# VH-VL binders against Metalloproteinase inhibitor 4 (TIMP4): the designs that were tried, part 13

Target 1, 195 residues: Metalloproteinase inhibitor 4 (TIMP4), of Bos taurus (Bovine) (o97563)
Amino acid sequence: CSCAPAHPQQHVCHSALAIRAKISSEKVVPASTDPADPQKMIRYEIKQIKMFKGFEKVNDIQYIYTPFDSSLCGVKLEANSQKRYLLTGQILSDGKVFVHLCNYIEPWENLSFLQRESLNHHYHLNCGCQITTCYAVPCTISAPNECLWTDWLLERKLYGYQAQHYVCMKHVDGSCSWYQGRLPLRKEFVDIIQP

## First folded at step 21 (VH-VL; from z3 with heavy chain S104T)

Design f7
Fold by ESMFold2, fold request of step 22:
Structure f7 (fold): chain C 195 residues (1-195), chain A 123 residues (1-123), chain B 109 residues (1-109)
Amino acid sequence: as target 1 above (195 residues)
Amino acid sequence: QMQLVQSGPEVKKPGTSVKVSCKASGFTFTRSAVQWVRQARGQRLEWIGWIVVGSGNTNYAQKFQERVTITRDMSTSTAYMELSSLRSEDTAVYYCAADILTDTGYEYGFDVWGQGTMVTVSS
Amino acid sequence: EIVLTQSPGTLSLSPGERATLSCRASQSVRNRYLAWYQQKPGQAPRLLIYGASSRATGIPDRFSGSGSGTDFTLTISRLEPEDFAVYYCQQYDSSPPYTFGQGTKVEIK
């Protein structure tokens, strides 16, 4: 399985849903009702703790599905555990929630403070920004709404310091830049005051 | 076919240096990262350091920081590891390993390994 | 530095038996940066499992990985003659150094 590189913000922007959940159980199931189709999936039963994105499509998710084989980008999650996960994924045409290895899936305790806070608002609110992966120097912006993702060049990993501690934030003039942990007060302040 | 081919065996005196080469083929070298690892007879694998080819940025294990230099030559698709002030305990097989980041594919882990280069340090 | 401790040191089994290999980390390791390798005498290591649980290209489905945090497991569901080798876990999380476990030798009984 090969995945296109994506910053956590891009994952949230491009996914149909983003949730925090525990995994209650797992079961191997057929991929379809077609008896000629040999494909298998893993069905995970989940307990949803919080939904960050996906409200318009799904109301409280009970099951998620992934391919059985890792060669088809199946993902293994720890079932029968108190472990909390961030899950991102898609909704299939039959309504099933589908996740795979190329989604952004992390144990909740491994997320930084900025990531946990940004899941509430900042990732989704800034989907108008471009995040561009840098593979080699020189690497320069080509548009004002572009942030350069340099974790690979500096740390030899996709999910390095920028992935953990930066949001590519859109400003009033339409430009974007990395913002590393001083969250805007206005929207959050209004949300806190409202009864 | 993705491949890393290393230079041949070396026999060295203590106090000298060795430079091992690692030539890549079958993948985009400039989008790769190369790690160097060694293994003495009967011992565990020991991580030396890495280079991100596209930036030239390196990191080394503290044990080797003062003696190792990892470089690359993008025109020949070759990474190098030079270890100076050799001691008898540096006798080991030295491996290079790589992974690649592309627009359409990324795997985690080092899935391309060189064949290994035996470095023997003796008087 | 994150220390990886593998157990057992040696696992003596017959073909067809199930092998369970443990890798314990001195501090939490993100799953995406935990890998397992197989090494046969005189050969370079071969990547088996990446992301703690995903099989590398061409690796048979009898190999599986699991675990998270500080406790990781490699399982070989039914040993084949070609599976007798040394197995290493590696972490490459956070910042260097990257580290390997000391290895588990799986040998024929």
Scores: ipSAE 0.619, ipTM 0.803, lowest interface PAE 1.4, mean pLDDT 86
Fold by OpenDDE, fold request of step 22:
Structure f7 (fold): chain C 195 residues (1-195), chain A 123 residues (1-123), chain B 109 residues (1-109)
Amino acid sequence: as target 1 above (195 residues)
Amino acid sequence: QMQLVQSGPEVKKPGTSVKVSCKASGFTFTRSAVQWVRQARGQRLEWIGWIVVGSGNTNYAQKFQERVTITRDMSTSTAYMELSSLRSEDTAVYYCAADILTDTGYEYGFDVWGQGTMVTVSS
Amino acid sequence: EIVLTQSPGTLSLSPGERATLSCRASQSVRNRYLAWYQQKPGQAPRLLIYGASSRATGIPDRFSGSGSGTDFTLTISRLEPEDFAVYYCQQYDSSPPYTFGQGTKVEIK
């Protein structure tokens, strides 16, 4: 499995849901009800802490599904731990929540202050902006509603400095530009004040 | 089909320089990063440095910072490593490796390696 | 600089046995930037695991990676004759250098 680099904002905008959750347990289950289908899934039982996106589609998520095999983009999450995750994914036709390696899935502790804030207040409101990943120079804007993301080009990191500290915001004229969020006053209180 | 082909073996005298080439094929070179790693006989892998092809940004291990230069030519899909002021302890096999971004995505690892270039430094 | 320490230095096993290799980091490493490589004598390294737990393309399912933070593990569920080699972990998190562990040699008992 391989995934194209994308800004967290793009991930959220392209996902049906975004939640913060703990993983309670895991179970291997059949991918379908067809006994002839040998494919397997991992079903994670989760404790949903907060939903950032997907309110209109689902309210309380108890289970999420991922391919059993990492070669099929299966995600390995730590079950029966206190670790919190940001989970983004899709809702299948049968109502199951599906996540895979190419979704924006991150331990909550790895998210910056702005990223945590943006899940509530910024990302979903600015999905009209196109965030373009730069892979080489020159990298140029092709439309006014476009922001150029350079973390991959400059740092070769999925979520570098720009992703951690900037949001692509849509203006009244339809154009988009990067907005730099404020830094937390004290690191010790970041987890407490985070939405 | 994705591969890196390195230049041939080198025999150098102390104090001279060596430049090893690494030609990419079968993938989009401009979207990759290339790292250089060396390995002396019977020894562990040693990281030398890397280059992000699209930007040309480089970083080197402190040990080599004053003697190594990594470059790339996007028109020929070739990366280069030049090591100057050669010493006998620089005798090793030098590898280039690339992390490939394809149309299907990126595996977040250096999944293509060159065959290695033996560099011998002797008086 | 993040230092990766692999253990054991040498692992002597027989075909069919389970191999467990450890890679410990001096600092926390995000999973997506932890990789495992296999190197056979006279050959270049080959990527086995990326993102700490994802098998690279073409890698058999007997290879698996696990762990997080500072402790990572490569497991070979049932050793095949071709699996006897040296295994390296590499991190490319944070800032360079993107160091390798010193390697673990899996040899035939």
Scores: ipSAE 0.856, ipTM 0.922, lowest interface PAE 0.5, mean pLDDT 93
Fold by OpenDDE, last read:
Formats: structure tokens, C-alpha cells, sequence
Structure f7 (fold): chain C 195 residues (1-195), chain A 123 residues (1-123), chain B 109 residues (1-109)
């Protein structure tokens, strides 16, 4: 499995849903009802804490599915723990929620204050912006609604300083630019401000 | 086939410099990062530093900060590691490794390695 | 600097047995920046596991990675003769240096 680096905002915008959840249990299940299909899936039972995107498509998610094998982009989540995850994914034709390694999946504790805030107030409102990943210099914008993301180029990190502290926001004239969010005085207040 | 081909073995005197090359083929070099790692005989892997090819940004381990220079030539898809003020303790096999990013994605690890270059420092 | 400590130093097992290797970090490491490498004598290291739990291309399913935070594990469910080698973990989280563990040698009992 291989994944292209993408800004969290792009991940959220391209996903059908985004939720905060705990993982209760896991079970290996067949990928289909076809006996001739040897493919397996992992079904995670989850406890949904918060939904940030997907309200119109699904309400309370009980199960999420991922490929069994990491070679097929299966994701391993810690079940039977107090660990909270941000999960993004798609909804399959049969109504199942599907997540894989290339989705924006992150322990909640790893999210910055702005990222947590942006899940509620920024990302979904600015999906008209194109965030382009820079891989080499020069890296230039090709359209007014484009933001250049440089974490990969400068830090070789998926979610570096820019991803943690900036949102690509769309202006009235259709152009986009990076917005730097506020930082909390105390990190301990982050969970209270944005549960 | 993706590969890194390193330059041949080197025998150097103390106080001199060595420059090892690492030529990439079979993948988009400009989208990769290249790390340099050395290993003395029977010893553990030791991280020297790395370069992000697209930007040219480098970082070095503190131990080598004053003696190592990592560069890249994008036109020839070649990375270089130069180590100066050589000491007998620098005798080791030096490896380059790249994290390959294709149009389909990245495996978030250094998945291609050079064959290694033996550098011997002796008086 | 993040220090990775692997254990045990040497693991003596027979073919067919289960191998469990530990890599402990001096501070928390995000999973996506934890990798495992296999090195056979006279060869360059080979990427085995990336993102703490994802097998690299071409790696058999008997290899698996798990863990998070400061505690990571590489498991070989059933050792094959070709699996006897030295295994290293590496982290490239936060800031350099992107250190390796000291390695675990899996040898034939």
C-alpha cells in the first residue's frame, strides 16, 4: 500500500465522513458473501464520540471496515482501549463505513488546537480550495483558489508545522490563502474548547 | 527496477576527506529523500544525516555536524556524502537509502538502499 | 534525541517458532514514523515494516508490526530459515537524528 501525502483539510474534504471515536473491539470478517472471494476485512466496533462530517449520510456509526491485510491498505487500530481516534473514510454502496491506511486517521491527542477547531469550523467550509503538495522547488500556484503545502518538502512530515497551524481559506473573490489559527494559552484547555 | 548504486570502496589517510556517491535509477529522484547511514564491522547502524532532494534541505546528527556534507544533483539523480577530517573510527560501510514517492504514493520508509561503500581509514 | 532500545539483544530460536522483538522509545513516537528493517550478513538493510504496522512491498505476512507511543513490537509468526538476521527499528519523528535501535539478532538455536 502507498499513499500520497495530503493536507488534513484535503483529507476531510475528500472523505464522506469524519468522526471522533473509540475502538471497542475488532473481528475478522469476509469481505463479501461470495464464497469464492477469499478476501478478508477487519470490522471494528466503535463508540462514536463526535461527528464532524457526514451527518446527512450516516447518523450513529457502530462499525467500520478496513482491509485485513496492510498490503491492501488495511489500518490497525487499538481496540479495547481508551484511545480516541479521528477517523475519516468513505461509505460503501452497501452502507458500510470503510477506512484505510491512506485516510486521515490520527490519535486525537496528536491533533493541534487548530486542527481540532478546524474539524468543526473551518475544513468543511473551505473545500473549494485546492491544496497542492509541494514536492520540489520551484513550487508555484496555478490558480487563485490554490494553496501550497510545504510540510512534505521542508520537513518530510505528513502533518508538520503548516498542517498543524494553518487552514487554507476561501475568500469572497474565490481566491484561497493560508490562515494561521490561534493557539491556546494552555494545552489542557484544548479538549474543553473542542471536544 | 528501483535501485541506488554507490561508488566503490575507498582507502583514506587520517585527516583527509572522502566523498561517496549514490546514483538513483528506476524512480523519481526529485521526490525522494536520501539518508546516509554507516555501519562499522559488527556494529549497529548509525545515522549520519539526510537530504530532502526536492528542497535540498539537510539535517545531520550532532556527531557529524562539523564534518559531513550531504548534497544532491537532480540532473544526474545522484546524492553525495562527504566526510572530512577522517579518523580511524570512521572506518565503516556507508549506505545511502531513499524513501521513494511515486504518483501512486509513499510507503513512509526508506525502501531502497544502496549496496554500501566500504571506507577504510588507516595510516 | 529519541533513543530506541531493542530487546532482546539476541534471540535464539528454531525454524517454525514465533519471534517477538521489542523496540522501546525514550519518548513517544508517532506510528507513521516508526519502521523496522531486516539486515542479513553482508547485505544492506531492507525495509520490513513501515508505519509501525504496515508490511513493505514483497514482505511475507508472517511479519507483523504493532504498538504505539513508546512500545513497539515486531512479530514473526513462524520463523523461516531466511528470517535469521539482525532487525533494526528506526524512528524519524520530530527532529533529527533519526536514530536506529541497537538491533536484535535472531539466530538459529
Amino acid sequence: as target 1 above (195 residues)
Amino acid sequence: QMQLVQSGPEVKKPGTSVKVSCKASGFTFTRSAVQWVRQARGQRLEWIGWIVVGSGNTNYAQKFQERVTITRDMSTSTAYMELSSLRSEDTAVYYCAADILTDTGYEYGFDVWGQGTMVTVSS
Amino acid sequence: EIVLTQSPGTLSLSPGERATLSCRASQSVRNRYLAWYQQKPGQAPRLLIYGASSRATGIPDRFSGSGSGTDFTLTISRLEPEDFAVYYCQQYDSSPPYTFGQGTKVEIK
Scores: ipSAE 0.856, ipTM 0.921, lowest interface PAE 0.5, mean pLDDT 93
Fold by OpenDDE, fold request of step 22:
Structure f7 (fold): chain C 195 residues (1-195), chain A 123 residues (1-123), chain B 109 residues (1-109)
Amino acid sequence: as target 1 above (195 residues)
Amino acid sequence: QMQLVQSGPEVKKPGTSVKVSCKASGFTFTRSAVQWVRQARGQRLEWIGWIVVGSGNTNYAQKFQERVTITRDMSTSTAYMELSSLRSEDTAVYYCAADILTDTGYEYGFDVWGQGTMVTVSS
Amino acid sequence: EIVLTQSPGTLSLSPGERATLSCRASQSVRNRYLAWYQQKPGQAPRLLIYGASSRATGIPDRFSGSGSGTDFTLTISRLEPEDFAVYYCQQYDSSPPYTFGQGTKVEIK
């Protein structure tokens, strides 16, 4: 499975739902009712703690589904533990909640304070901003509503310092910029022209 | 199809320098990171350092920090490791490895390895 | 610096048996940045598992990774003759150095 690096804000914006949950149990189930289909899925039974996104689409999620095989982007979660996860994913046409390796899925303990706060107050309000992943220098802004994300370029981490401490926020004029820390009003500008 | 091809074996005298090349093909080099690892005969893998190709940012193990320089040429898709002040203990096979970021994404590991370069340091 | 300690140093097994390899970290490592490699004699290492539990492309189903925090495990469900090799874990979490474990040699009994 191959996943494109993306800022947590982008993940949340592109997901149908975002929840904090514990994983109660797991079960291997057929992917379809067709006996000729050898594909399998893992069904996780979850205990939903909180929902950050998706209220209008689904509530009280009991099960989530993921591919059985990691080669198909299946995600392995620790069942029957007290571990809490942030889960993002999609809702299939049949109403099933679907998650895979490329979704923003993290143990809750790995989230920074800002990330936790942003799930409630920031990410979903600023989906009008485009967060561009920088892969090489120079990396420049091409539109006013664009923020440059440099964690991958500078740290080679999916959720480095910038992802942990910054939110891309949209202004009244439609432009976007990074805001740092607990104080979302502190502006930071990123424009990488030279290494 | 994706591969790293390293330069040939080297025989060096103590106190000299060696520069090993690692040429990438079959993937987007500019989106990768390249680590250098060495292995003496019958010994464990030893991490030397790495470079993020797109930024040129490098980091080295403390043991090599004063003697190693890792660089990259994006125009030729080639990474380099230069080790100076060579010692007999530097005799080893040196590997380059890259984490591959494709158009669809990244597998969070060093997928492609070079074939290795034997560096022999002897008086 | 995160130190990875693998155990056992050598694992002697027969084809068809289950192999369980341990990699313990001196401090917590995020799963995303834990990988397992296989190295056969005279060859470069090959990526087996990334993200602690995801099989790399082309890796057979008999290989699986598990664990979190400081304890990680590589399992070979049924050893094939070609699986007898040295296995390394590597972490590249937080800041360098991105250290390897000392390796576990899986040899034929």
Scores: ipSAE 0.858, ipTM 0.922, lowest interface PAE 0.5, mean pLDDT 93

